# Designs tried in a protein design chat: VHH binders against FAD synthetase 1, chloroplastic (RIBF1). Part 9

Target 1, 279 residues: FAD synthetase 1, chloroplastic (RIBF1), of Arabidopsis thaliana (Mouse-ear cress) (q9fmw8)
Amino acid sequence: AEGLSPVAGGIVALGKFDALHIGHRELAIQAARIGTPYLLSFVGLAEVLGWKPRAPIVAKCDRKRVLSSWASYCGNIAPVEFEIEFASVRHLNPQQFVEKLSRELRVCGVVAGENYRFGYRASGDASELVRLCKDFGISAYIINSVMDKNQVSVNTEEEDSKSKERGQVSSTRVRHALAAGDVRYVTELLGRPHRVISRTRTQDLTSKRGRISLQTSSLLNLPPGNGVYKACSLIVGDKHPISCKVIVDTSNLYIETEEERFHNSDESQEFQLLGIEFG

## First folded at step 1 (VHH)

Design v4 (framework vhh_7b18_3)
Fold by ESMFold2-Fast, scan of step 1:
Structure v4 (fold): chain B 279 residues (1-279), chain A 120 residues (1-120)
Amino acid sequence: as target 1 above (279 residues)
Amino acid sequence: QVQLVETGGGLVQPGGSLRLSCAASGFTFSSYAMGWARQVPGKGLEWVSYIYSGGSTEYQDSVKGRFTISRDNAKSTVYLQMNSLKPEDTAVYYCAAVTWEYTGSEYDYWGQGTQVTVSS
């Protein structure tokens, strides 16, 4: 970081980046066609705004794996996520925000969706972003929204004529599909199986009566709704994925596998991360 | 000057219905996601529902199927239709303009709240 920003000379995709869905992936693809791709994400929103955050769709610890999986779409370059504290930008008007991108962060260009808003009280839109970027000598590329191929599978949305008319892939659609237990639709929206991360101790990873029990409170991101999921995979450390059946209820998540003991060294009381993929 | 003014709260029996309204002014309403949050006495604030600028909606599991959020951009108003009310829904309900879908935005704006009491 000595005198240069971590994203200096790069192309930054701008957005919320909650779900890392195929729409977000498209922003990264477009950035990669121009230069070195980065996602510019904001953290600390809940602290600044004084409210409790919702459970994330992608666990913080799992985001780099998702971005690494995008390398094949991005000219064999995995996009890197760069986090900025929201408190440092919350007062910036549109001009000041673009000035920060150009002069402080020294980016070469930006990629944003057609509905992107920014600056104090969301006073800047995509057209203003393009104009300001030109003023500050950086390139700007506005990308059309990625369309959901199957709008019929999400019929529980209230009156939403504008969103329905556009049919955009969104984090909201991902959350609705997860709540409905529609993991196939979730996989379509994400371009990958949904992975839930649990924090657990190695000594607790032995099967009892063919079932591993995890408390819902141990989950680091949003699980799908209550139900039985037959086509799942359990990921433990660097081992090969283990086929399993997952039962989700309000208090627990149960993993049923034919491997009663998939970890041979159970003497550790240290926590480790378990991945559970649905689909 | 930003204002969010809630109306429609009151006393209702279990199984009853109420419709909350929030009239917004002082900001570009169509550019903000709008939400409802509630605070049960002695507990923290919890989000009930969001409606995004594009009209897509999200609900907390405990209210899904019973509550419906909607917006009228021409009137700068957001609504919460509450059906099949339970005693557990008793809370002060706050209207909020949510900045989470926008990068580099200002603070959330909050209304003063409206009391909803579900009691027999």
Scores: ipSAE 0.006, ipTM 0.214, lowest interface PAE 9.7, mean pLDDT 79

Design v5 (framework vhh_7b18_3)
Fold by ESMFold2-Fast, scan of step 1:
Structure v5 (fold): chain B 279 residues (1-279), chain A 119 residues (1-119)
Amino acid sequence: as target 1 above (279 residues)
Amino acid sequence: QVQLVETGGGLVQPGGSLRLSCAASGFTFSDYAMGWARQVPGKGLEWVSYISSGGDTEYQDSVKGRFTISRDNAKSTVYLQMNSLKPEDTAVYYCATGEIRYEYGSDYWGQGTQVTVSS
């Protein structure tokens, strides 16, 4: 019996892929120019590296929708995410990692950022990745960092001699913008509106005096900071988006709308997923 | 705004010591791994040391036993204690957030601080 790798013949973008921001999208775009695009994502990093658990920027159940939205940038091919347990690759040296990509996963090529490091103790850099890929007969493309254009100051005589703040688009920058309640800036960094997913009981999706209350514990990903958000949309099943106002508090999220029924009318499920987009 | 500010670089003789500090702001410091990387003139950026949010540490082989990374979560600061310095340690040292060793580089980098080891 012979199996075929799920990413065989494909081009894999290498990265953490936490936020699925425009920098990650650029890796997928470049992969799509070469062949069939995949994101090679690692799971279990926090456990292996001893990081404190934190809410994801994109809910696990919502990641495929985001990747599908990238199809128009990728020659009408939606990138597919392929997950590998980080524990299974953590101790591979650079040569062993590339060998796994070429021989076990049978990829045709890789795309990575210029600052990419890999293999045990970061012994491999982008240059080493290119060299090893050539040795194993696969293509390698190194992409320059996507810069955050909103960090460029206007040219004024009041600027001091310090460098203007310019940073790579990153998941940390997305988290900071979310914490600040700057959902417009978050939208620019993500290339899409930030969508928070709630898993709540169907019986609790009825408006009381034009308001729905959700506990923060029902949220599957990171909401923006405490505040009032007027230009939001409520997404329920396959229905068209419902305009709403959202109030984020320390323990609750309140949705204000005229709609009184938020469940999918064709289903009697105990729990329902509710999407909240912050415009 | 996310910022990483390095201090403590300077000129030191071979066998001497320096302590680098990196003051972080604009994010929940205790949730992030932190690290130090260095750039030697004419060479690429290379990883030096790493510390997880839980305090687990790793070192590049060339600095192991001589350098010690530590963190103070209450002060949002990461440190690099450098002992038994060699001329080969001369570089610009950068503080960085996240996992600097494995994928797509770090989320944020500081401006860097120059360390020069000469007789």
Scores: ipSAE 0.012, ipTM 0.353, lowest interface PAE 8.1, mean pLDDT 80

Design v6 (framework vhh_7b18_3)
Fold by ESMFold2-Fast, scan of step 1:
Structure v6 (fold): chain B 279 residues (1-279), chain A 121 residues (1-121)
Amino acid sequence: as target 1 above (279 residues)
Amino acid sequence: QVQLVETGGGLVQPGGSLRLSCAASGFTFSYYAMGWARQVPGKGLEWVSYITSGGSTEYQDSVKGRFTISRDNAKSTVYLQMNSLKPEDTAVYYCARSYEITYDDYGMDVWGQGTQVTVSS
């Protein structure tokens, strides 16, 4: 390969990074303590495995804002996300995957969670990752799972293992909490309020009798379940967040606010990104 | 030899129920997340549900509230309880073994042969 890898000399956190929850943030924090932090994430997993994609927890266009918010935890360095197509790595055994990290991508080290699996048929675990990294001359750092503060594990190896997995912060827990409409719990798991992004026409941002209506099809990421959300914020461009109430139903999302005009009609684009934060 | 064998498919009327079973062998079942995918006529393959080794579950939006995934580690079996079936649920259903890429996100690396589910009158 001629030229430098985008992550050359960096410390890469390994994972899919769907939710960008506090467990993912901890990987980035540890990477930042060692060197320049990167998230090395896999994309196209559903396509390669023949899955129909699910709505993302974080809108693709909003991911950089989330990572930038982690700078204060990461020594004032915002982690940069580097995406690898899953199709290009799915056939690699554990040794070949680590060789790719060391020789092709030229990373200085890796950070992974204790539950991390890699290589064809997930034949590699965290211990194998450490061993292979040593063989290829790169550093490896395994981070303990970030646990939900409300969970308690007791006594037995089997019970501890199940309690640990069940109590672990995960994208699965985030999706369950969103579906239940428990936006306070979602905020605890994410370390930030959940932000839904809509791609909306400028005309549709004008409040009519204090209400803005958006079709669910305009949303770029997963909204919380059907319900009434009283402590929300509407974000339009660089303007100050506007307090609002949000009603989510099967086909529409309604935003109720006291603002009558909160958009700039002089925009050159017909469409504008609108952010809705829950709690 | 890793093997997944699906059973429980068949013909049902709209509004009916089916329970799919997937018997696993050749690996330590309790260590792996398991999932179900379906290939719908006129559409591609789509993910239906996952269950982690610890029992946490995920569902595709179109099946939430109607389908329930569960597992029995003592029997090395994963199940999909399908209620309130719709004609749109007609598909070949595949059981798959999952691996975790990071903490909570899973890919599928071993697939069964599939079982046909037909929802029609």
Scores: ipSAE 0.012, ipTM 0.263, lowest interface PAE 9.0, mean pLDDT 79

Design v7 (framework vhh_7b18_3)
Fold by ESMFold2-Fast, scan of step 1:
Structure v7 (fold): chain B 279 residues (1-279), chain A 119 residues (1-119)
Amino acid sequence: as target 1 above (279 residues)
Amino acid sequence: QVQLVETGGGLVQPGGSLRLSCAASGFTFDDYAMGWARQVPGKGLEWVSYIYSGGSTEYQDSVKGRFTISRDNAKSTVYLQMNSLKPEDTAVYYCARDLYESGWAFDYWGQGTQVTVSS
């Protein structure tokens, strides 16, 4: 039994999985209908590709909570995220990548979107993925891209009604909606309220004059754009969420609540994680 | 909203040239690698060329020396200059955005532009 791959016998969804939006959730749902669902994610991309680091949409420490919330959609099985070093797969051709999935990771099947490309220089497409999976004795399921049901950002739909790629849910759409301060639309794209995590000093968890001030540099993931957000919740540990108003500006995030004080449960730590949900 | 719109396709004689353009909108163009792929009926989708956000380029062996990919970040546009065209270059050409700069994770595609090499 010892020495089995972490995803052995499972069904892996293939994608970037940055936002964990409803499109990513649909891949996990389809995987869960076949077997044990996993998300196959790449790490180390910025270092290998020379990217300027960008704030993640979901804080690394908060990803497991999001995936656990998907259990009710996935037959009461929470999907597990499996990380692969990008450098280890970057130069694999399509056959070598599928061989790695089948023989090294010992997965039983894969789920991917219809526009999925893989292998060095995107030399493999969805049909090649299906063929190679069959050659290696694993199942492959290709699903349609999840379309944004509101489609409010597709202003050329009537001029290009034949494009299937227009109006699909994406991390770019989530980032744009966040920048615009449209937290209602963000919630629809994510299937959940957007949660920002702050690494906060314990002494700063008490309200002062009805307000808590956080520097934007303390945030572990991307906040919405500058503005006033009236329907927010403050999460401290495992306590009930506290209703609040949030003001976001370029340097600071201000939380206004009618709760005069709240107590943290671990005063031995200098820093604590604080969650802020928008909408 | 993310949009990729290809133009420049058409009918050309063998040995001729075409320049394809892809106008991008709805995202920070400078942060993404861009690629061109083509679909030949019966053969499926085939990668053609790739340009990283930093300007480095890659080419499929069959087009190397004949095709040149370039980008204009100020105009959010990627180009494919196609020279010495052959009948086997006949295909629908698609512009695509790469999430990882890996050539693996194209998340948005244009509607395509038809290139026909034959009189």
Scores: ipSAE 0.000, ipTM 0.280, lowest interface PAE 10.3, mean pLDDT 80

Design v8 (framework vhh_7b18_3)
Fold by ESMFold2-Fast, scan of step 1:
Structure v8 (fold): chain B 279 residues (1-279), chain A 118 residues (1-118)
Amino acid sequence: as target 1 above (279 residues)
Amino acid sequence: QVQLVETGGGLVQPGGSLRLSCAASGFTFSEYWMGWARQVPGKGLEWVSYISSGGSTEYQDSVKGRFTISRDNAKSTVYLQMNSLKPEDTAVYYCAKDYSGLEYFDYWGQGTQVTVSS
């Protein structure tokens, strides 16, 4: 069974996979019904395309935890994320991309959303993907878009419930909800509470009157917008979550706990990772 | 179904101006970040500018102060006003949907050629 490709014989879900929202989860669920599920993710896009880096929705170090949480939806198999350098595929046309999946990576099948586009300048669509997969002898399964149950639009007097257009779950919608401080809506779009990871000094974790202050520059992923969040949890290593209140402002994030002074048992480390989960 | 149609490219003298337009259809335009990228002959693809759904803008340093991106949600159109054009601005310019994320395989237009020469 050993080969050169780490995804050989697997079923790969195709998408951008920045937020790991319920739409991405549905791709993984469908892949798991067919075989061993993988997410095919691209890295290095900002460098290759000359884009200014943006804060990720999910911290890189936290992605495996999210995927592991999907195991219960995927027949008790946690999907594995396979990263590919964008520079290695950026100029592949649709046929060349599918050929790479079939002949170099040796995948058995693909799962993609109905609106999926691929290849140089997004010249391929879902129908083209199905046709090319058939030509190369791999299975293709196209799934319907996951719809946003709580889509909010400005209410006009002319808008009735039948004419109201439902939006698709997307990373753009997650970013807008985060900016608005709507963590309940974020939780619905993600299928999980949003978790922000901070890399902070051990000294800053020791008790200061039950309060921890973090600079926003210490955060490894995108926090919600400025505001007060009362139903939060602080996660430190493998310890039980600590109930807390979080205040987000432009420069800092403040964590206030009601239960006890924070005591970090791993005081020998210079830096530690903190998880802050918004309810 | 999704379509991006670029217009406004052409030949222009150094120091001149051009306005590019991108007419979008097949999606809810107001919900997406829109952008412009360019492909210089013999070089890689380069981001030029983006505009958020809320109207916030950002520019590559080499075009800042010379180029202006804008959008008209009622017309589902994004624009790039290019002033003080230089020979190094010669490229194929592409309109792109949701340019600020990891959306490489999202929809791109056909491109419009801009040539800056005497």
Scores: ipSAE 0.000, ipTM 0.283, lowest interface PAE 10.7, mean pLDDT 79

Design v9 (framework vhh_7b18_3)
Fold by ESMFold2-Fast, scan of step 1:
Structure v9 (fold): chain B 279 residues (1-279), chain A 120 residues (1-120)
Amino acid sequence: as target 1 above (279 residues)
Amino acid sequence: QVQLVETGGGLVQPGGSLRLSCAASGFTFSDYAMGWARQVPGKGLEWVSYIYSGGSTEYQDSVKGRFTISRDNAKSTVYLQMNSLKPEDTAVYYCARDTGEWLPDYFDYWGQGTQVTVSS
């Protein structure tokens, strides 16, 4: 920008930040211990990489709520997400990327995981990040990977050095657990219940015999796989969450509740956002 | 530690087929998503295909219907079956291990690459 960078003087956590899982949260926590925490996120990936966009794990409109929930871990300061167009950084080598962080964005420091890779073809590693940050006068802090607690069991057949890598929390594990319908495991990986956001027509929100039917095409983020989910909550506007049962199939999601009517804050809108939390 | 070795590249005529293999070692293969990317001379690196640890697959639009990615967890190998090859598919093909995040250009380990040339 011509003026002050939005993240100037801040500490930026580096990662892909697809799921906003507990590993991403740990990066934000460490950034908050050093200074003002920011997440540096890439946008426009599908367009740049030449594929069709896939459903995000966290709905775009819901990301700020998730980050706000991290404030209690981050000295009562919610991390702010700073978005960079992936096209603008895709071909930067490691030195050019760190130069952008230091000279264009004017960050005070960076936090990254020990297995972090960056720059064109992932040619830079955490050691290179530390060295380049020193060259450009910014601090770098490398954090140990967050491990899935269940991977430290006696059933592990890997050597000690490999067992840690196998147990790392990742967006890939979240996607796999969602596809399997394992919402309990998803909650452990995310540190919060998975919330699916639906954008649906107000006329379609009428309950018929205690059931609301939504097309999967109305969903703004990835639902869990086909199945019956008994311990869910429906969030409508700023109203108190409503206990419900959710049935997911290939084309539809059904919400069953004891409530007969839903009241939203704006009855005149053609479309409304619904939140569905899977317990 | 982590090693990815590509084989199967070579010279083929337009309309021909090639099967690329990538032998992985130094990590628990079944826990990771794997991908293929290619470097066209004079162009940037572009993602070609991706296979999740659970077996689900994704393809770049230009190769969809012609290329098939698959994996054999018992052999720690990922494959790319390339059919109906076009001159524009000429590139160095790289096998890569996903960091666990969805972004092919941020794969944490890459093979050395194997040359595929489609020419009459």
Scores: ipSAE 0.023, ipTM 0.430, lowest interface PAE 6.1, mean pLDDT 82

## First folded at step 4 (VHH)

Design s12 (from h7 with K98R; framework vhh_8h63_2)
Fold by ESMFold2-Fast, scan of step 4:
Structure s12 (fold): chain B 279 residues (1-279), chain A 122 residues (1-122)
Amino acid sequence: as target 1 above (279 residues)
Amino acid sequence: ELQLVESGGGLVQAGGSLTVSCAASGRTFSDYAMGWSRQAPGKERELVAGITSGGSTYYADTVKGRFTISRDNAKNTLYLQMNSLKPEDTAMYYCAARPSYWYDLSDDYDYWGQGTQVTVSG
């Protein structure tokens, strides 16, 4: 009883959760309708598999803020992300993984997409997940993929079967939209403005001719492609967002604002985290 | 790093068959989940088929029963066998790869090829 897991009694959504897009949000919404929602995320994949990791869509330090914003969709309960080391599960077959969820993590149920795969070499499918959950006495709920609604047919007045198949919301679509500089489309896919986090030395936040320059290497997550972005917001600590214009090039991100207030606004830190929202 | 090169595209008559291939180089191919996406001009990319490192497959409803995805880990090659081709199948076909771990088969892919054009005449 004393050694209960952090997700004991909860409902765990299963997925990659890279972008935290509206498809991931739908998994959390469905979990929240059943019980306390959690996202089960894997960490350490690049180390285990020897792969070079890609820049994340959501900065690790910013993920809790995004999940907290989902509370209004989830019965005023913010989903909590539970990280599990991939090395600890990668060799488990489908039955062993569901046994771990039921007996070690003590979850009450799972939510997964219809195309979810799991277990050693991703050999298990959604139907196997449902069967195994029943065998171990936990609930399983499979939901349909969230479809991208931005595909508009010229002069379409009635929805046909082709319109329904215009493509699934995915982290791939988010990455392509970011690369194209289409931040409005990114906002629709994410259900929120894209926020880039920079970790910068306080002394390097000096404005030169009304512009602050950030090295691309200081960014903790993926910026949009090269271009000029209007209606952006600069976020510094818990202060009100500051309207700004952002210019992205290959090596730098430039922030232009009429307001000087963010300059040295948090002087107590050697490094500052800056949030930049693209509108 | 991981490089993907597609081949086998071309012009095919409606009702015909075509196999496109994707050669992978870099990290061990067998550790990757693989997929085929397509894009026609003015449209978004559509994932049409996927295969995990363990061999589990996915097919979009538009191609289910007509297309078959397969992999040869010894040759580091992914295949898409396309049967009963329709003019609507005309698109640039892209090979995609991601680390094989437990998540939605139709979600995020990390590596992409240059594409191979498939044109189906009516």
Scores: ipSAE 0.301, ipTM 0.660, lowest interface PAE 3.8, mean pLDDT 83

